VHH binders against o26223. Designs and how they scored, part 57

Target 1, 191 residues: o26223
Amino acid sequence: MKLLWTSQHIKVTVHIDGKVSKMDVLEAIKTRRSIRKYQDREVPEELIDKILDAAMCGPSAVDERPWHFIVVRNREMLEKIPEVHPYGAMVKDAPVAIIVCCDSSLEKIPGFWVQDCSIASQNILLAAHSLGLGAVWTGVYPLEDRVEGIRRLFSIPEHVIPFSVIPLGYPAENPGTRDLFDPDRIHLEKW

## First folded at step 3 (VHH)

Design m2 (framework vhh_7aqx_2)
Fold by ESMFold2-Fast, scan of step 3:
Order: structure tokens, then sequence, then C-alpha cells
Structure m2 (fold): chain B 191 residues (1-191), chain A 126 residues (1-126)
């Protein structure tokens, strides 16, 4: 059927150097893009703290909140990530990366930790964007070689599962916005 | 809405060069991001290079950085991989891939790409 509505956007200026004005939530969601090119600039700890606070505010199944985070700033360690993650070449050029992990000992309901860590990962991407940074999600779980490679590289214990690696920094590319709305994927009351 | 066809593969001596082309059919070439992947016999498929839909950013695997260049020609609905200083280790079937429309730069996983070519063989002799 004919489902037609248009999104109305409220645009706010996101200032450089981590200075941001308030951004409408819908605008943030619609304008966030994966960023793989970063400026040669360090990201302040205060911004990382804000991003991680946002990550931990995600909903989780039975409020299990199984996520743990590794913040990687060491250049030598960042340069080793592509050796164990074939599609993570951009990580070596980022000033910082966050590894999202699940502590399986915190899991209350089997299997939902994947959704929990996906939610945390998306919150990291949106929070980074709202703060004037760029980031990209790179998958680790459920690819066994990547899970084991990241585990060994960062001394992650057996009961903790690395889920994603998210490099971030000040963007050195500006991809355009996308309009991905597809009414054919919306069904009213029946398939 | 996009079909991809590789050309330009063949036999080349180590130290030589080849240019691969990927011609697309469809109406939205300029809105798609493009990537090259390769697969050697018995190995997993690996990323080689990517170019954004705007053409403003490119990315390369470390093994080819400085030797290979990806480019696009929107007027010809074609994108290219210029391969210089070829090594025997570059021997593989090369695949072109498209992500779009208006997607982020085309480098995360092979499963991200909606459209793939059939592949073209590149053999580098010693």
Amino acid sequence: as target 1 above (191 residues)
Amino acid sequence: QVQLQESGGGLVQAGGSLRLSCTTSGRTFSSYAFSWFRQAPGEEREFVGAISWSGGSTDYADSVKGRFTISRDNAKNTFYLQMNSLKTEDTAVYYCAAEGPYSDSGYVTESRYDYWGQGTQVTVSS
C-alpha cells in the first residue's frame, strides 16, 4: 500500500574541536555516516567518557547490561588490529578505538547479549556523531577467527567475548546524507 | 538495479602493471560506492580497495597501498583498479562490488555489498 510521509529536519550546527550545539535526535540518526578517515588529532578523554556513558544507557534484556569496554589509544596496538581483523584497516589510522565486549558471567538470558552489545555499539556511533566525531562499526562476533584474534591481542579472558571494534576520531571525510526510507518494507496489521 | 562486469585481467610479469575495469549497467552509478576484492586459490576473499560514492575518499588494504589506485568515471559508468609493481602474491581472481545507493565508503565486510561481478583472473608470473 501507499505509505507516504516525509521527515521534517531540524538542523543545528555541530562545531569543530568537539564543540557541539544540541542536535535533534532524528537529525542525528539520519545524518550519522560511517567515517573511516580521521584527522591527526587526539580525542579528549572527556568526550570518550560521554560516549561510554551513552553506550551504557542502552536497554538490555532483563537489565543484564553485560557490556564491558576496552579503550585503545596505543598506536602500536591500533596498528595490530588489521592483522586479526581483515576489514579493520582504518583502525590503524584512528586516534582511538573502543572494543565492545560481553562479560558472559553477567548474562541472565541466553543469547540476548548479542542484541545488548549491538545496542551499545549503535549508541557509541550516535554519541560520537553528536559530539562532532566520526566512527565506524566493524564486526568481530560471530566470526570465530576475529573473536580469537582480538581476544589474544588484548588479553581478553575466556568468559569475555569481543563483539565489535569501533575506531573514532575527528572526521577527515564528509559523506552526504542518505534517504533510505522504503515504504515497501512496512506492512500494516498483516504481512 | 546494478549489474557489474569486470575486464582487463590476464597474465603479467612481476614488476608489471594492469588496469582492471568494472563496467556497471543501471541508472544510478554516481550514487554507488565501489570496491575491489580478490581471492587466491585456497584463501579467503580479501578487500583490496574502495572508492566512495562521491569519489572524495579512497581506502586500500595495506598489502597494496602505494601500488594500486582505485578511480571512477561517472560519465562512462566504469570504475578502475590500476595495479602497479605487481608481485606474484597479487595472483588472484579480482571481483568488483557495489554498495549503495549513497552508502558509506565501501569497506567493512564482503556481506555489506549488494552487487558483485563474476570475477576476472589476474596471474602474475615470476
Scores: ipSAE 0.000, ipTM 0.193, lowest interface PAE 14.7, mean pLDDT 82

Design m20 (framework vhh_gefurulimab)
Fold by ESMFold2-Fast, scan of step 3:
Structure m20 (fold): chain B 191 residues (1-191), chain A 124 residues (1-124)
Amino acid sequence: as target 1 above (191 residues)
Amino acid sequence: EVQLVESGGGLVKPGGSLRLSCAASGRTFSSYAAAWFRQAPGKEREFVSAINSGGSTTYADSVKGRFTISRDNAKNSLYLQMNSLRAEDTAVYYCAAKGPYEDSWTLPSRYDYWGQGTLVTVSS
């Protein structure tokens, strides 16, 4: 399969690794699992581009779209992430990670950037899953030590806030399905 | 929970094509990784191709470019399109599925569910 899109006023072709079955939206949502073990296999740049395109398609308050993304492939840098993010130990085993950031200078309505970056992060997870990759959202904001640690490690400017670190790769684990539907959390017309 | 039944095997001449099918029972099949293995006379069972729930595929070097694995989740089915068949492809072909938390696609021991196999014979 290949995807065609326009970049720098030219049309580019992106190949996906292998054939992908078309996963409908509900199936993708229901079967996505956090993946923390990855194959020693490179993720093509073309797949990362597709994932980031999907990330930027999320709704954003007053269309502010404050997100920026850092793509980390350097193994030395990936190995340093657990030093500033204790829950991010699995990042050292991933071939690539995406850091979702908010550029506060692009914010039009105070506080909604958290929702914007949450939506972008979830879209990364769903897009990765639909392309045969596995990923996990590791939280950075609002934990001050993690925010400052990640900022220092990746030379992130003071007006930019690192929000999440998402390692991803071809999965080396296969978690089972979950039944999460709870009708007790649904209230009709009143609490 | 998954039960697998293969079909589509038969006799074919070198250079010919066959499509194998594997029918799975249970709607949860779409969440499983699935694979084709084969066993030639007098040899051990070997990996042919695998596909995960997201559609990512892996192929053994011996079949890459000639065989294509695919799945149809609406029909709970797995397929193997075999082109440019060679005498060396003669084997019983098995459909397999693996449950959760497995981390290898190429080892037969990692698969929990197996079909009965379908014979493919490539000869002039």
Scores: ipSAE 0.000, ipTM 0.078, lowest interface PAE 21.7, mean pLDDT 82

Design m21 (framework vhh_gefurulimab)
Fold by ESMFold2-Fast, scan of step 3:
Structure m21 (fold): chain B 191 residues (1-191), chain A 124 residues (1-124)
Amino acid sequence: as target 1 above (191 residues)
Amino acid sequence: EVQLVESGGGLVKPGGSLRLSCAASGRTFSSYAAAWFRQAPGKEREFVSAINSGGSTTYADSVKGRFTISRDNAKNSLYLQMNSLRAEDTAVYYCAAQYEWSDTKLSPSEYDYWGQGTLVTVSS
């Protein structure tokens, strides 16, 4: 008769390689896509802090760094954004949005704040993607009605210009990879 | 790096319940996707359940409605509550973790960190 149990554990040797898999810079740039559908999940504050740290690391004309950021988590406020930004409907469904602003009092070289805030906006998109989040850049500047609408909604002072609204969250869509390399746009030595 | 230690395996009768625990070392377990896999004798390691860093759960069809995965980030722990156990659930159960923010991984090759395994035997 062989109807006997053993409660002994199977011995397994586990080797841990100590490696943490992260997206490299080129992979992040090439695989980032605009994400407009989000899971019903909160984004941890620590991830927002990392994203904003990355945003502030961008190059800036004469190191003026004119950017300021508004972090919006309040559902009622997120739901009002589409009323002043008609192509920002997805913002109401995001757990959080970052409004990138320019403080014109910090501007040292006129006009370069647009490039500065564009760089900050792109860094937000890349950092979010590298952390497993999805985001999309919705344009505010230079559309006067959107600038005024966002200013009123968030009590932004007149010397500060809202530049972009970037909703983010855990992605609920996967648009896949794009092949965008076009050698016809590269000119050697001359046009 | 994270180290995983499993506990809670044993012998149970069909229809019984068992709770598996997985203890992780490290303050950043909350940043990891975690999963349970199992391996029956002579078979490949198969997916059982996963929970991502945000708490979203995924289950294999064979265990849906019977098993519940959960995590306690304050205790650096992962759990698998197994109810209505069947003979087919007999296997060595492994805890797995991968640094991940959003996506749930279903393949064993996608996980960098593994526990030692704990044997679950369902038999009368």
Scores: ipSAE 0.000, ipTM 0.088, lowest interface PAE 19.8, mean pLDDT 82

Design m22 (framework vhh_gefurulimab)
Fold by ESMFold2-Fast, scan of step 3:
Structure m22 (fold): chain B 191 residues (1-191), chain A 124 residues (1-124)
Amino acid sequence: as target 1 above (191 residues)
Amino acid sequence: EVQLVESGGGLVKPGGSLRLSCAASGRTFSSYAAAWFRQAPGKEREFVSAINSGGSTTYADSVKGRFTISRDNAKNSLYLQMNSLRAEDTAVYYCAASLPYDESKFTSERYDYWGQGTLVTVSS
């Protein structure tokens, strides 16, 4: 089965600005920060595609994969998000935003879509960071006014629930990294 | 924690049918994904069929179109309807269950709970 073997063993290398990207998973996790200030520079479509591919690779309860994504690049639409999302002021200054949604018709186990969409949202943040971009998760669900505001603004069907709005772009700030390890939160064998 | 007990195995002629049952006890079964695996004499354990809590099913190519997996959450039970049985279907059949998030796109990777198996012999 030479075709199957060759396909499974193909080595893929990712290049950024002509250089191989070698960010370790642990480095990406530990150095990712919420970024709310962006350069006035467009994000290439290919990077958005890579980020969304990573979003869809997350584990999903009973493999229901209920997520849908809206990619927003239109400046007028981005400028309207703060009107329905008070903590989304930075979205108007981002070159692009991703809206993570749950298609409730795809839900197979009640309530787990929240965890599924949380996993997809975190994967977006980590993938963006690994590609040299900055992003921030702004919460929509479970705040009913935000859910309905975003639904109306983007013509989202009634059976689909907007979960998060994630603006992203090339970072215009560098907040540095944090040392958050707290051994007092780790209990061995018993509480 | 859940315990699984299989039943319904036996001797059957080629072309015959059998229905296997798996009874779950302990925690509520409805939150679990469930599967059937089999192990033929001298071979490794292989995937047969799976069903998630919502009723979506997956089948191994060797049994697709012949076997039907189903569940009854009210009775905490899993079933495998086996039709058009062949000599190569002879095996010990195992019921398995897993909690959410261990069910990746490759659902056969890990199951947390297993039954002790029921023997199916397809002969003469």
Scores: ipSAE 0.000, ipTM 0.113, lowest interface PAE 16.7, mean pLDDT 82

Design m3 (framework vhh_7aqx_2)
Fold by ESMFold2-Fast, scan of step 3:
Structure m3 (fold): chain B 191 residues (1-191), chain A 126 residues (1-126)
Amino acid sequence: as target 1 above (191 residues)
Amino acid sequence: QVQLQESGGGLVQAGGSLRLSCTTSGFTFSSYAFSWFRQAPGEEREFVGAISWSGGSTDYADSVKGRFTISRDNAKNTFYLQMNSLKTEDTAVYYCAAEGPYSDFSYVTESRYDYWGQGTQVTVSS
């Protein structure tokens, strides 16, 4: 499909993948699973744009919005991620990965950037799932070796902290649903 | 009660093979991710290999890549470390570990693991 976007009188033409999930927010939250196997298919740029738009819509402490994102499609770069991230083997098989970063110069309240970047990472996972993609959050911060490895691999400035690496693609696995509701973790009025 | 129990350790000659098993109980095996770690005398505990809860991804330390293979059998509540082309420097106590259920993060450190076995000795002689 051809779609004309208007934002402040700017028009953009995009191509949309036909595999868009029709699910509400609660369904997306309850059925999202970590996906580590991907089809050998490119993810359209329009879907990445939708995912990043959703990532930036999260709340942040004092509206500091410290997040920056690196979109990695280059296969040689994706293949190097497992060398600096020992538990990121699935990244080399993904068609694309998003690196969520904190620009510390944008931080207004010390320490809250971790929560801000966690929210952005979760929104990426939910948005990907809602669009028919699979993704997994691989942790970088606070592990110093991974932080430094990712920083050097992607030429990230010293005032910017890589937080997570999220490979995504069309899923090549279908894990079952989870039932994680535990009423013993809910306390009424007091502990 | 949650338990992880290693078996299959022992003495082998350099160039030989061993298969370690970790039998588990007390949790839903199919939803957990599993790893092997090892510790040689006087050294820190080091990561050896990991398998995701789905079985869709495996990770290995560079020192064992191409020689060791991790696998899981959900029907038997057991996961394995197949060790081939063993070297004297592979001599260590091997520990199995479990993380879950349905971990959405990559494995970060041994301290992230919810459950550990007691360890099994592997000795590789020249």
Scores: ipSAE 0.000, ipTM 0.156, lowest interface PAE 14.0, mean pLDDT 83

Design m4 (framework vhh_7aqx_2)
Fold by ESMFold2-Fast, scan of step 3:
Structure m4 (fold): chain B 191 residues (1-191), chain A 126 residues (1-126)
Amino acid sequence: as target 1 above (191 residues)
Amino acid sequence: QVQLQESGGGLVQAGGSLRLSCTTSGRTFSSYAFSWFRQAPGEEREFVGAISWSGGSTDYADSVKGRFTISRDNAKNTFYLQMNSLKTEDTAVYYCAAEGPWSDFSYVTESRYDYWGQGTQVTVSS
């Protein structure tokens, strides 16, 4: 998979068959699925850089932008994540994982770092999907044992809180799609 | 849609072995992740082991690591818990559970699992 600039302002993905494809925002949102099975194939550093750039473009409370990211490619470290995250078994099968963290020293409004890091995590999932990769959000915060387990494993300082672990890779499965629109959850003017 | 049914429970002497099976009926067996849980009388349900929907990853509770092995056979729509070196503390009702492919989070909650079996009794005598 190649990325090229077809203009200074637009990036387009080119597949090996020579075809050019572009995913619009609504399509990306509606077709993104959690992917837990990955090809035995490395993810180029250029794609990780694009994903992290997208992660940092989210809105943040009073522009505090408290996020930090750890990129994990080391197989020994990936294999240790399930030891501290009981439902993160798929992480050892992934070629790479991103750990989303909050640096509490950057927090300007108490508690809003959770929303900030949630936004960053979702942007990682959407950006990965738009680039032909699959990913899944595995929850760390607010489970204290997982927070401390991940902190120790990756030498994360006390003032930094690991929020989520997101394994990603080229997808080796297609779980299909769901129609999730429910008009009964929409209220006009008042409840 | 998936339905789960456990089998293989029973009475066994400490130090012995049992293999539990969970047979599934329905679509997309290969797209589901599977887990085993157990519940002893008067105690809360606890996690025992899990196998990813790819089969490439397994996870175990510390109390059973090295003694229990989880595996799956997609051709038979079945997954297993091989229990070795059984202890009296392993006495419980064992439940199999399945998580669908649309789950977006890996949290430690029972509500994460879409489908549960009815349970099978394992009794380990001293």
Scores: ipSAE 0.000, ipTM 0.245, lowest interface PAE 10.9, mean pLDDT 82

Design m5 (framework vhh_7aqx_2)
Fold by ESMFold2-Fast, scan of step 3:
Structure m5 (fold): chain B 191 residues (1-191), chain A 126 residues (1-126)
Amino acid sequence: as target 1 above (191 residues)
Amino acid sequence: QVQLQESGGGLVQAGGSLRLSCTTSGRTFSSYAFSWFRQAPGEEREFVGAISWSGGSTDYADSVKGRFTISRDNAKNTFYLQMNSLKTEDTAVYYCAAEGPFSDFKYVTESRYDYWGQGTQVTVSS
C-alpha cells in the first residue's frame, strides 16, 4: 500500500533505540517555510525558552545585542494584534506570539539594530522549525502605523522599537520546500 | 523546474536483468530525492523504490526488496533502477519522479512528487 505524507518533509536520523535526532543546519534553513495555520495545542514554555535562547545567539554589530522580546500567550491580547497589524490576522489563531523589539539605548552603532533584530527574528523562525513548530515573520518596522499600534497595545516605552511579530504553534499546514538557488545573482570577482 | 526522462525499458525474459535510467535537466539535481513507481495493466500506480537527496537512505516496496537497487550519479544528473531476477509480475510502465529540494521521505505517496517522467515500458516474458 501507498502511505500518506502527513508531516513536513524534514531530515531526521532514527537511533537504534528509536530516538530521533535533530535536522542539520542546512536542512533547517532550506526546509523552513512560513506557517500561518496552527493546531489548537499549547506550546510548552520550555520550547519558547529554547527559541529565545537561540534568538539571542545571533551576531550583532559591535556586540550591541539590542533585542528584547515580549512573549504573548493571552488570547485577548493576541486577538487585538490584527486591529493594529493588517497582515497579522493569523496571530489571533496562534497559541503564542513573540514580539521582537529593539532597545535603542543599547545601540552602539547607528542603524545596525535593524539587522540585529532581523537576525534574531530569523533565528526564532529556524529554532521553531527545528523543534517541530511553525512560525511566520510579520513585519512591524519600518511601518509607522504598525510600530505605534503595537507600542500602544503592549505598553512599549518610547526608547524601544517593536520590530516584528512572530506567531508560533504546531503546524496545521504542510507546504512543500522550494528551490530558490539562482546562479544569475552570483558574480565572480566583479559585477 | 526539473524535467525527467526515462530510458532503458524493453522486453526481457523472466530471470533476466534490466537497468532503467532517469536523466534530469536541472541545476539542482543533487538537492532532489528520487523515486521509481510502476503501473501494471489495469492496476493503480505503485511505489517501487526511493533514494534520498544525499544518497544516504533508500527504501523499497516489499515485492522488490533484494532484487531491485536504486542509485544516483550526481555528476551525470542521472539516477538508476537496477532490476535483477525479473518476474512476469514486474511487467509495467515504470515512471521516475522527483521530490525536493532537500526533501527526505518518511512515507511514500504519489501526490508528494513534484515532477514525473513520461514512463518507460518493461515487459517480462515467461
Scores: ipSAE 0.000, ipTM 0.092, lowest interface PAE 19.8, mean pLDDT 81

Design m6 (framework vhh_7aqx_2)
Fold by ESMFold2-Fast, scan of step 3:
Structure m6 (fold): chain B 191 residues (1-191), chain A 126 residues (1-126)
Amino acid sequence: as target 1 above (191 residues)
Amino acid sequence: QVQLQESGGGLVQAGGSLRLSCTTSGRTFSSYAFSWFRQAPGEEREFVGAISWSGGSTDYADSVKGRFTISRDNAKNTFYLQMNSLKTEDTAVYYCAAEGPYDEFSYVTESRYDYWGQGTQVTVSS
């Protein structure tokens, strides 16, 4: 007999309504991978609500919280995303996608909305992973053609900037874990 | 989405040459980076060579540098490993792999080899 090494520390809790896999925060961060292959299976709206709640809990510059989200489940709309985002081919195969947007009217400090929306996007990825889903962040901003393509496709007003498109679903792949810790990038007291 | 299939393996004498091909199916071939790996009996799978999604850069393992060349033909959805001056220690099952899709401006596209072929045997006799 040969036993396979497991690099993941995954904690599973059993819920009355079924089973739930719960990771602590460090484990979620370390084991999250970009997932581009999805099962042909609906994601319950309750899970999307939990993910968006987590997205809105991120820090933002002077608490401006400029994010708005579009939840896309319509198959025709998902199939059109690759037409305006050339590296978003996997989106058409996802059961749902979240478009992270900045409402510029909510901006208090110019330029920091990019960091705010990046934090929201990462929280979506981590929350999805913690709930047993897979996701990938596909970039929109700052590429003008993609920004305008997504704006036209989803009737987004001119004062709102689409930042990222994040397809989500139950994963149909398992890429494994990565060992990324590099002590050469850590400097004590000075460079 | 991409599927991979190797061809071109076989028996060859030391000092000889072989060209391996990896045919792909799926849209967006040009957005993927491609690599070759090999695995000898009883050993771990090792990296052989890679070509970037743009075709502008290649990388090779030290053991094959100067002898092997990786190339791609986007019009044919195929990429190749030209193996010259073959040695008995090059005997292995050769696997092609795809990584991506890539976008030059997307820092969120992670590097990973998540698409693999089934492998093709290369045997180099003395």
Scores: ipSAE 0.007, ipTM 0.280, lowest interface PAE 9.7, mean pLDDT 84

Design m7 (framework vhh_7aqx_2)
Fold by ESMFold2-Fast, scan of step 3:
Structure m7 (fold): chain B 191 residues (1-191), chain A 126 residues (1-126)
Amino acid sequence: as target 1 above (191 residues)
Amino acid sequence: QVQLQESGGGLVQAGGSLRLSCTTSGRTFSSYAFSWFRQAPGEEREFVGAISWSGGSTDYADSVKGRFTISRDNAKNTFYLQMNSLKTEDTAVYYCAAEGPYSDFDYTSPSRYDYWGQGTQVTVSS
């Protein structure tokens, strides 16, 4: 399997263990769960390519697209992340992690890069889920100790801000889907 | 902002080899997918080959599969088209093109690309 580009006329097909994975949008949104336990299996680079392609398809304020991504597969580097991120213990057990970053030189409207990088992070989670992988968003920004720790660990320049660390792998746990609909949070016509 | 510049074109005998380079400028080389197209006199631009932003995936037109190889060097902001076993039918102006990460366009369609090089002539003699 290889990653090709997708359009109205050419569709990308990804085979996972010989099977084509398919999920509609609402199903993907409703069934995605944070996954923190991973199988001892490599994630093919074709799947990472598809996930990052999806991440970059998000809307961004004034089309500023400030995202940059670091793909980490090196075991020693993954094992060092918990040293600078207290809730990142699961990262050391993942086969790969994606660090979502903001290049502040690309920012056109102050502060909106946070929303832009949040959108990219969510797209990573949904794309991973649709491809049969598990992932979890571990927060970096706006916690200064984590921002500086991750920056030092991965030699990230001063004008670039690490936003989130997302470990990915084939899931080794299956948390049930949650019923989170709350009609008390919906107001018609006014508060 | 991305600018592309081809090099390496020229005259070569049938059965020979030639390597084209496309050098890009800008800070986002690693986030773009790159493609090669060619245009023979009086014809439309046609797809030759493509490489994903990570370099993990490639695709080729049926007419060049097994003979041409596309590759990229992120450290040099350059990608290449290695052309082996050249045929007279490969004679064309070769263009490099960059596709942005938000494109949902057909990567074989030249009308969907925003960034193009100026083109480099490849002539294969019999």
Scores: ipSAE 0.000, ipTM 0.103, lowest interface PAE 18.4, mean pLDDT 81

Design m8 (framework vhh_7aqx_2)
Fold by ESMFold2-Fast, scan of step 3:
Structure m8 (fold): chain B 191 residues (1-191), chain A 126 residues (1-126)
Amino acid sequence: as target 1 above (191 residues)
Amino acid sequence: QVQLQESGGGLVQAGGSLRLSCTTSGRTFSSYAFSWFRQAPGEEREFVGAISWSGGSTDYADSVKGRFTISRDNAKNTFYLQMNSLKTEDTAVYYCAAQTEYYDSGTFLPSEYDYWGQGTQVTVSS
């Protein structure tokens, strides 16, 4: 039977001419979530540069700043990461990943490079979120098999330690919100 | 690199209880955070409960808080869901899941989990 639509069924859109609000620091911290599903959409180089600038702005023990970064966009290389990091399945579906490394020749105080690279990793996650991207921290150090696997895959010298692999992209999921504040973990004056 | 297998499902009357088990094989059990999810007919897969890699923290969906308890036994490579005061609305296929990188897992979305069991049916009759 021949049917004609005599009425238009459309979604109503409203255009607002206001300025886009800047995400403040507290909002970014409280709303950032691990993102493991990404759109099939390239991340511009200028956004990666902004993220890495933020990564290098973290505090560092005795200002040693031991971090180095590998930016991976090559599909063949991204697809090999799960072979040496079996828990990084989402990495192969990301448009880009950042490998956070410690150059041990830059270490001025033993052991604090772990904290330094943790700070850099968290800044990557926060900066990505503030720019409308999603990311997740996948652990490499201190798991020896992952450290050596990533080292071999990316030709990382023996004096450099791969710390984390952080895939990122435009999010294809929207996690629910959580309230994580727990006053029982706060002690006044003494334990 | 981990395989999950559920057991303990079945038919139970409203007000009853069941204990689900999830056994793991493969990599080190104590390195994983574990969760239970469920999927009712015609619905999407939803979060039920989670236990951290250390066992030091647990989380539950509001619909099951006070009725369900998640626990783990590292010596047996098994984690559990104790379900009490069951309701007909709890009828679903229950899935266990493992999350290997939980540095920032606070959302408990299905996409956060790399390893899943095959599912076990729980039917709660009135």
Scores: ipSAE 0.000, ipTM 0.234, lowest interface PAE 10.6, mean pLDDT 82

Design m9 (framework vhh_7aqx_2)
Fold by ESMFold2-Fast, scan of step 3:
Structure m9 (fold): chain B 191 residues (1-191), chain A 126 residues (1-126)
Amino acid sequence: as target 1 above (191 residues)
Amino acid sequence: QVQLQESGGGLVQAGGSLRLSCTTSGRTFSSYAFSWFRQAPGEEREFVGAISWSGGSTDYADSVKGRFTISRDNAKNTFYLQMNSLKTEDTAVYYCAAQPEWYDSGTFLPSEYDYWGQGTQVTVSS
């Protein structure tokens, strides 16, 4: 077969009018903000599936991947979360929340599940932001009363540890971006 | 806008008890989560305990669990720190602090609190 080289003689300029909502990884990291006010509209299941796929792509110690996720859309259940998580008041107003859990039976190295679940939680926040949603991390582990409260509320078995609750939805606030770079926190070669 | 004022500090012997009070400006009291922090000379300000806006949940630093109890009285716009079995290492200036529950919380960092009292000295003698 033969190749035709007609394009080498053509100079093309393409101009695209309109907004392109493409966010690269660095921009997503730098512009993500905690969002606690949500529009009264549902988040499609397809977006939740994409977020959870991203969560499971995180690195984990010895590839143990101990994470499990509970997706909560039931209004009555969302309204009960603040009763067992005092700093989760915004959850009752969110259309959906994801509870990040560790299945301790999958743990290969003691203690590293905390890092694994932290990585999964951050991926949820970044993925949500990249898809036009807002979310906020709320801590559960290592606060014993919150762990047991969430466990009882969602019938979580004793070998599974709830780690974080992440409400999410279409944002109803825009806090803007922050400049957080602090060179005084960077040490070269030694402390 | 919230104003906080501590009271109840003083000198006490090891093994004794003190109750600190923090009185707040009235109208928004139930909308805030409240915390106690302390600072010993030459040390950083550290978290002691917190109580949610509903009063349904409390959190404590490991160093005070089982000895200190935080509570609130919404009718009096006041929250309390009951300090039992006091130790010499509990000697510090104690500060009450407040933030709306929807702020970035759960980590209990001093930088996350916008409203602070002036502090009250607690001295525990051996």
Scores: ipSAE 0.000, ipTM 0.145, lowest interface PAE 12.3, mean pLDDT 81

